# VH-VL binders against Putative carboxymethylenebutenolidase: the designs that were tried, part 3

Target 1, 246 residues: Putative carboxymethylenebutenolidase, of Synechocystis sp. (p73163)
Amino acid sequence: MTVDIKTTLVTIPNQNLQIAGYLAEPVAVGQYPVVIVIQEIFGVNSHIRDVTERVAKEGYVAIAPAIYQRQAPGFEEGYTPEGIEAGRKLKDQTSSAEILSDLEATIAYAQTLPNVKPEEVGLIGFCFGGWIVYLGASLPTVKATASFYGAGIPHWAPGTAEPPITYTDKIQGTLYAFFGLEDTSIPMADTEQIEQALTKYQVNHKIFRYPGADHGFFCDQRASYNAEAAADAWQKVKQLFQTELK

## First folded at step 1 (VH-VL)

Design i1 (framework fv_ivicentamab_arm2)
Fold by ESMFold2-Fast, scan of step 1:
Structure i1 (fold): chain C 246 residues (1-246), chain A 121 residues (1-121), chain B 110 residues (1-110)
Amino acid sequence: as target 1 above (246 residues)
Amino acid sequence: EVQLVESGGGLVQPGGSLRLSCAASGFTVSSNYMNWVRQAPGKGLEWVSIIYSGGSTDYASWAKGRFTISRDNSKNTLYLQMNSLRAEDTAVYYCARDYDFWSGRYYFDYWGQGTLVTVSS
Amino acid sequence: AYDMTQSPSTLSASVGDRVTITCQASQSISSWLAWYQQKPGKAPKLLIHKASSLESGVPSRFKGSGSGTEFTLTISSLQPDDFATYYCQQYNSYSPTPLTFGGGTKVEIK
């Protein structure tokens, strides 16, 4: 079952940038697969730190990098209207090239840790992070990706970049995507377009659509929390990582 | 079908107050960023105010302290309370919808027909 | 401060002409620019978002291009319905004034 863990703040180098990271890892001696946990628009807040710890308790080294390190070092917000507004502004300032660069740097950093199996890399991300990990699934080192309520995957990207769906043919690993049927920011047609792209390029995948679940259903700090959908999704995440990461 | 219908415009004296309404149908105002944009006779478009989906607000610098944007979710209606009106506030006022902010839409996909505010005498 | 400058302010053209309108931002807005068409007595109508993405139902003779600080709207063969005023709008949320319109370009018949 669950294992004892320890947590620490680390610094992930990316050229001249020093990215803050929240690291959670099993206490027991051994080597573990690594899972990169990607934030919502709210930074590496208490919810993302909790998810990082939950992943580690399942027997993984888990790291959550601060995606907003360039624009707002130390940024974290709760689920208030002010937090949504602040996080959205930072999301709009974050380029796809920066995101991919930071994901590669985080993976490279994780591969230097003595308790990490360097070939066993997974991603999990929520909201903006769900969008990010779909893009990140295209990296050749990634074996398993859990994308939660990633809005705009078929049609949105910051700046001049292409949307994550255009990278679907580069995905070598397995991708699970989780959507709430009440989530108006992700129309059913978007989830169908994602499923069609994954099928077309023969990506190993599963799409989970939860009746009664809204955007943010996995987060117990949000008004949209749905305990039944969250519990089922977590079982699917555990199955994904147990199957794909050795 | 998405529809925005403004009302409440009219003739008002300098220093007076006026409240504009924008009735929405085909979507919910609380799920979108909603804006007021005005246009003085013969002039260009000028952004006035925004209410974010979470309820936070922002204003053009000249509007702060005089204008207040708000909404009533139960009536699916957007409002603009205008106080201390000046002749320079004479304009057609439009309400306009941003699409869902998660999709990266920050432009106005639907506009109301506009309501004329004349500040005179 | 964000300044959005459109040129020309007024443009006279004939049916069938190629018309180009320019929009300049005082600082980079990436591709976060929309174009609107407004006919006399009517509300503005969205034509293009994200600098070059044509809205459904808008004729293909309308084309948006550019990124960073310089953007253009081109009408490849002007039709009678195209005599209108055109506005650009930046929506880069980094701006201290998040939503700024250009001054407009009136396309008039010769």
Scores: ipSAE 0.000, ipTM 0.414, lowest interface PAE 12.1, mean pLDDT 88

Design i10 (framework fv_ivicentamab_arm2)
Fold by ESMFold2-Fast, scan of step 1:
Structure i10 (fold): chain C 246 residues (1-246), chain A 119 residues (1-119), chain B 110 residues (1-110)
Amino acid sequence: as target 1 above (246 residues)
Amino acid sequence: EVQLVESGGGLVQPGGSLRLSCAASGFTFSSYYMNWVRQAPGKGLEWVSIIYSGGSTDYASWAKGRFTISRDNSKNTLYLQMNSLRAEDTAVYYCARHKYDSTWGLDYWGQGTLVTVSS
Amino acid sequence: AYDMTQSPSTLSASVGDRVTITCQASQSISSYLAWYQQKPGKAPKLLIHKASSLESGVPSRFKGSGSGTEFTLTISSLQPDDFATYYCQQYYSYPDRTLTFGGGTKVEIK
């Protein structure tokens, strides 16, 4: 069953940077695990805010940090060709070190909240965010990670950094990865390399490949939305967080 | 030397339950995905279930709700709990190890244990 | 769901013959196909993984080929030990959701 929630815009301190965050949390008094929701290339837009609220309604404190805070404070775009070009430019200018620093700052901020169980941390991310949460799964406090259509996990990183697949041996929690089989930005060979790395390092994982689903199949604001794949994936996400986050 | 030895098969009445065991030796059991595969008399191979190294599981659609795969890494033993057994579940049940590397496939199999579901 | 269709279901051959067994997937499985040999009363034995890679200790007369939806197992010069049933198996969706075996091909002495 879903619970009543409240939403707030918060500021997450990270040294000299003040990262905007979208916080959704149950209104009932209690302590909850925290789930960090990581954006696509489009910023913390209406879809990411909706996902953050959906996570909170399942009984979690959920927070979505603005990954582009350094480059473009307040950036958000819809799913237009112009939005895609703007988002890709910002993605390419965002370093792995900045991303890890911002994830750690967001987790630390969440752990200061009186309604958060500080040891119960999960991640969920989409597109660029799927790439980010695979990298973030390597952080020692992360117990559960849901990575949606993360392009370039085996071979791409901004600047001179190593791709997220090279961090697979540091993953201590459980990772579920979700891919559409029609997604041309993520070749089958990439999903196979991910599966091999997770198996090699004995990471507890599941990989879900959806026939007929394309990149962005989970987002009901995208032309690629696939309702059946999205519904199945959401049930798997709820199972993951319910099992791993107490 | 890798060895898998199944036990626990036998005659059981329809609606009954049975638990199969597979004793593993000669490898680091906890590091491997393990499978159950069955074969009805005179018929082909049919996959039943897998348990991953981290403890997650998947099942053939017809096995969900009736069969439960589990493992005890301290005893190097794989289990299959079978409930609500039907005549069509009569088969030799094999324990099989998944290859560790990127090549996949079931590289070692036990000798099998016969389960007969009959009144 | 990936249906695997194996043909022929039975095949009669003599020692020294070249035999060919075909396996068809209902949709592309890349190269994620294994071949198994099963002798009467025995457990299956893995012969070939990833469509064409021969397992250690398996004789070179066994050859796998193909990718996508059509795969072939060839035995170039059939030996007495080769009279057995052969199965293909896809693992493209594994560990994802399911493993699927073909129906088998029984290679019988003529």
Scores: ipSAE 0.005, ipTM 0.421, lowest interface PAE 15.1, mean pLDDT 89

Design i2 (framework fv_ivicentamab_arm2)
Fold by ESMFold2-Fast, scan of step 1:
Structure i2 (fold): chain C 246 residues (1-246), chain A 121 residues (1-121), chain B 110 residues (1-110)
Amino acid sequence: as target 1 above (246 residues)
Amino acid sequence: EVQLVESGGGLVQPGGSLRLSCAASGFTFSSYAMNWVRQAPGKGLEWVSIIYSGGSTDYASWAKGRFTISRDNSKNTLYLQMNSLRAEDTAVYYCARGGYSGYDLRPFDLWGQGTLVTVSS
Amino acid sequence: AYDMTQSPSTLSASVGDRVTITCQASQSISSYLAWYQQKPGKAPKLLIHKASSLESGVPSRFKGSGSGTEFTLTISSLQPDDFATYYCQQGYSYSDRPLTFGGGTKVEIK
């Protein structure tokens, strides 16, 4: 059952940084849980704005912050080889500490909105955003996290920071991770390490592995789009947020 | 005050080349995706190409390899380099701002008046 | 593949009529659908964006609706100034057909 929504461009303060954000929210008066939507390497592009709106139509306040605000204000790219190179270059210039700080600032901003239930915070992210939301799941206020095809969770971080998997013991909420079995950027062994870490630290979790699905299977703007996997994953996301966010 | 002005259209022989320009004024050109859209005489609108604010490009399948979109942000100007022109490329070519780029969610909210390209012997 | 099918291609109407034109996408484009009006010899003018958001200065008799794959543009109480060709356009960005227009609907005087 979807609801009518409105969209607004907002500014999220983080100290002296003004982070551009895309806000989608139900028009009906009420209070709603908030879901932070985290971009792929391509910025807050049309796909991420669409996802933000789809989340809002399910009865959530949804916000997508510009993760590249520090490096390239207003950056967005489509799904071209050139866009991949540009986005990857910006990803490699990020800092785990800055990303986590910006995510915390986005959550704090959302909690000031009058139609937000401040204790009901969820995250959803794709590609680089899947990596980011795994890290962000370690924040104490996050109750539900949906991580889509997050490459490098067990072994990669920008600079010399520790990878997100080292923070698994701090995850207090529920985490669902979604992987395509044809995704060569995320070997099966990586998904098994993630599952092992979540199990070891008794994090409430589910891991979904889709046969025939590749990196980016959820995005209908990518050549790797897999409609069956995307539809199933979206049902799991709705179940996660409905169960964990009141 | 906010406007787009196309130029560079004209008569060209089949197999020839032509470069179109679009001069932007009244807004921060570098922050927007820019497009070329064409319309053959008596026909509908047909999207040609987009260049995003970050510099990436996309093309209609029939335009790939023959047409190149580019921009010069220091001059607030959009370009379309057209090579290997065919009679079916005859159309009015419009410059248009937008296409869900940056934080401007409007589609093509600003159009130029168009420039006619005629490919004929 | 985001093919946009617009119908009817032509319709005849009288001043005061309610006119409805439809636009169908071959795959879901969410709400990323715009409507344009074009008069002979003129550039297109944006009427509606995001399926239902009326542009500033556009008369309230124009209304857009729909989401996913089926969209409509309705003109309540058609005025003389409304005889024009109308186009839908998807802005959903897919690499092979990132931006696609419908074939157009010409609204003619009956």
Scores: ipSAE 0.006, ipTM 0.414, lowest interface PAE 14.8, mean pLDDT 88

Design i3 (framework fv_ivicentamab_arm2)
Fold by ESMFold2-Fast, scan of step 1:
Structure i3 (fold): chain C 246 residues (1-246), chain A 122 residues (1-122), chain B 110 residues (1-110)
Amino acid sequence: as target 1 above (246 residues)
Amino acid sequence: EVQLVESGGGLVQPGGSLRLSCAASGFTVSSNYMNWVRQAPGKGLEWVSIIYSGGSTDYASWAKGRFTISRDNSKNTLYLQMNSLRAEDTAVYYCARELRYFDWSPGAFDIWGQGTLVTVSS
Amino acid sequence: AYDMTQSPSTLSASVGDRVTITCQASQSISSWLAWYQQKPGKAPKLLIHKASSLESGVPSRFKGSGSGTEFTLTISSLQPDDFATYYCQQYNSYSGRPLTFGGGTKVEIK
């Protein structure tokens, strides 16, 4: 059910850091589950703000924190070669511990809002954000996670950190993972390894593999946009959040 | 088929300058990440510099301030300007294309040029 | 930058032999490792990328394996064309772009 929403720029405290956040929320009086929307390498750009608003229109409080707040306050880029280079350099300056800390701070901030049901927390993330929300799914308060084309989940992490797949046994909620079969950055073997880990640790999950879809298939600002895969994936996201976030 | 051809190497005295060129055919340099890699005689491979598809650049720490990577899109050619050359810069210099998997991914070098020899001596 | 250690630095082998070359990273590089072959006077040629993915046109006797810090290149039945120097290269760019190569392994005729 699509509802009227309002959007606000907010500040999320994390110790001495003030993280910029894009908040979208229903205008109707009530309490709603909260969904944290995690960026690609491009910052909280127009696409991520649009996704945040789309989530809110479905009856959730939605917040997108600036993951690059420490490195580059106010960073956002479009899907250009310059944007890719800038975003990649900032991603290389992040750490798993800092990202997880900022995600925890965002959840804690959301739980203070009067229109939020503090126990009903979901995550959705894309690309780099898909990697982040898989890691974040291990947090005890997270009930539902939608991970889109998260590259490197089985084998990559910055520095000496463990890759997100090693945290699979900590996932208490439901996780949906979305992959394009044409995405060369995430070979079939990686998606199978993820499915095996989720099965081994008895995590409630679904894996969606879309023929003809490439990395970034959900973003209508990218050349790789695939309208059919995006539409189906969005229906699955709505089903996930409606089932798990009461 | 895709090909890279280097030129511009030669003998130069310490403190001198030299500009290397790398002409590409069968693909567009501006659409790819392009690298310079060198190899001293009888030694191993050493990464020098990259120019990203969008035009930003990175360098090995020892190359910063002395070497400049650039390209001319109209000529489909990559360059390496080398200043303040030292004896230890003597090497075969290769240009190489980087195979990318996704936006933020690094890549292996899938296409290499034949190399051009730079000799820095008195 | 990650230090890359190859062993052995030189090995002697005969046609038909199974040859194994190892590459060790000082820190985890996941699967972001390539293997190159270089013949005297020639540019390096990509054999394997992402630790185990065989490059198009490379014979199936070449196999890469490993992840994290320990990697192996195996040539199952050495051919005359395989006498060359082999290099591993990490391309895990978690900090900047300091790409590093192993020291090389020269495969010589016994």
Scores: ipSAE 0.005, ipTM 0.477, lowest interface PAE 11.7, mean pLDDT 89

Design i4 (framework fv_ivicentamab_arm2)
Fold by ESMFold2-Fast, scan of step 1:
Structure i4 (fold): chain C 246 residues (1-246), chain A 121 residues (1-121), chain B 110 residues (1-110)
Amino acid sequence: as target 1 above (246 residues)
Amino acid sequence: EVQLVESGGGLVQPGGSLRLSCAASGFTFSSYYMNWVRQAPGKGLEWVSIIYSGGSTDYASWAKGRFTISRDNSKNTLYLQMNSLRAEDTAVYYCARAYRDSSGWYEFDYWGQGTLVTVSS
Amino acid sequence: AYDMTQSPSTLSASVGDRVTITCQASQSISSWLAWYQQKPGKAPKLLIHKASSLESGVPSRFKGSGSGTEFTLTISSLQPDDFATYYCQQYYSYPSGTLTFGGGTKVEIK
């Protein structure tokens, strides 16, 4: 059952950086698990704010931090060619160490909120965010991770850093990964490498592969939106968070 | 009561081979990651190799090709086959269990007493 | 590789002293660090895992702290049984599958 929510812009401290965050939370008095919502290459845009609100309506405190705070404060773009070009440039300027630091800071901030159960932390991320939450699943406090169409998990990282698949043995929680079979940016072989790594290190996981779904199938603002795959994936996300976050 | 007991150490000439064994008891051996860690006289700890519960293995870069880790779950025994031994391989070799909660941790919660390998002419 | 630098290599202390040992990682390892105690002629003993979680049976005077690249092991009131060599170990990164130990800190009686 969905609940009434309120939304607020917040500031998340991380050393000398002040990270903008979009917070959505239930209005009813109580304590809730927290879910960190991680952007695509387009910043904390209208779609990511919508997802953050949808998570909160399911009974979670939900926070979307601005991953590009260092490079471009206030950056957000839609799904135009210009937006794609701008977002890719910013993605390539990120650092795995800084991203992990910002995730840790966001979790620490969330744990200070009076309506948050500090031990009940989940992640959800899309596109670049799917890559980020796979990496973030390695953080000790994370109990549940939903990674959507994360390209390059087995082989890509900014600079000389190791790709997220390198950290699979550190995942303590449960990870669900969602892929579209028509997504040319994520070959079947990549999804098989991910599944093999999760199996090798005995991570509790499920891999969902959707026939007919392309990159970005969850976003109803994209031409690649696939309503059937999106609906099924959302049901799986709700099951994951209900099971793992109390 | 968890126990790990190493055997098979001794004196060997450079270029020689030696096989170490570690007998495990007091736990479900097949469910755990098992490791070899060595310590040269008066020196620090150096990780050698791991074997995962599923049988996959990883090695320190200097050990790859010369050392082979294996396990026999029916005998609750871990092995390290060491070939082409060098003077710098002289060390106490410890068998160590990696604690596995649902998280894949590599901290070593139980160690054997160690077995000394001396490589000299 | 994730190199671990431990300092000091040797520390002289008296019973009742507060002792602090530092471990520095070349890159962030989050909280994936363990501390071990080793006495002469004996195998290492796990003291602390996940940077700050005490192993069962370890006295409360031992405390681990830190995250990222800077970690400390503190013994708040040194006891005779605590004169030993201490090692940190990272278990976070995997470019070559290598688990890495610090060089060790020998705590000696003054």
Scores: ipSAE 0.006, ipTM 0.499, lowest interface PAE 11.7, mean pLDDT 89

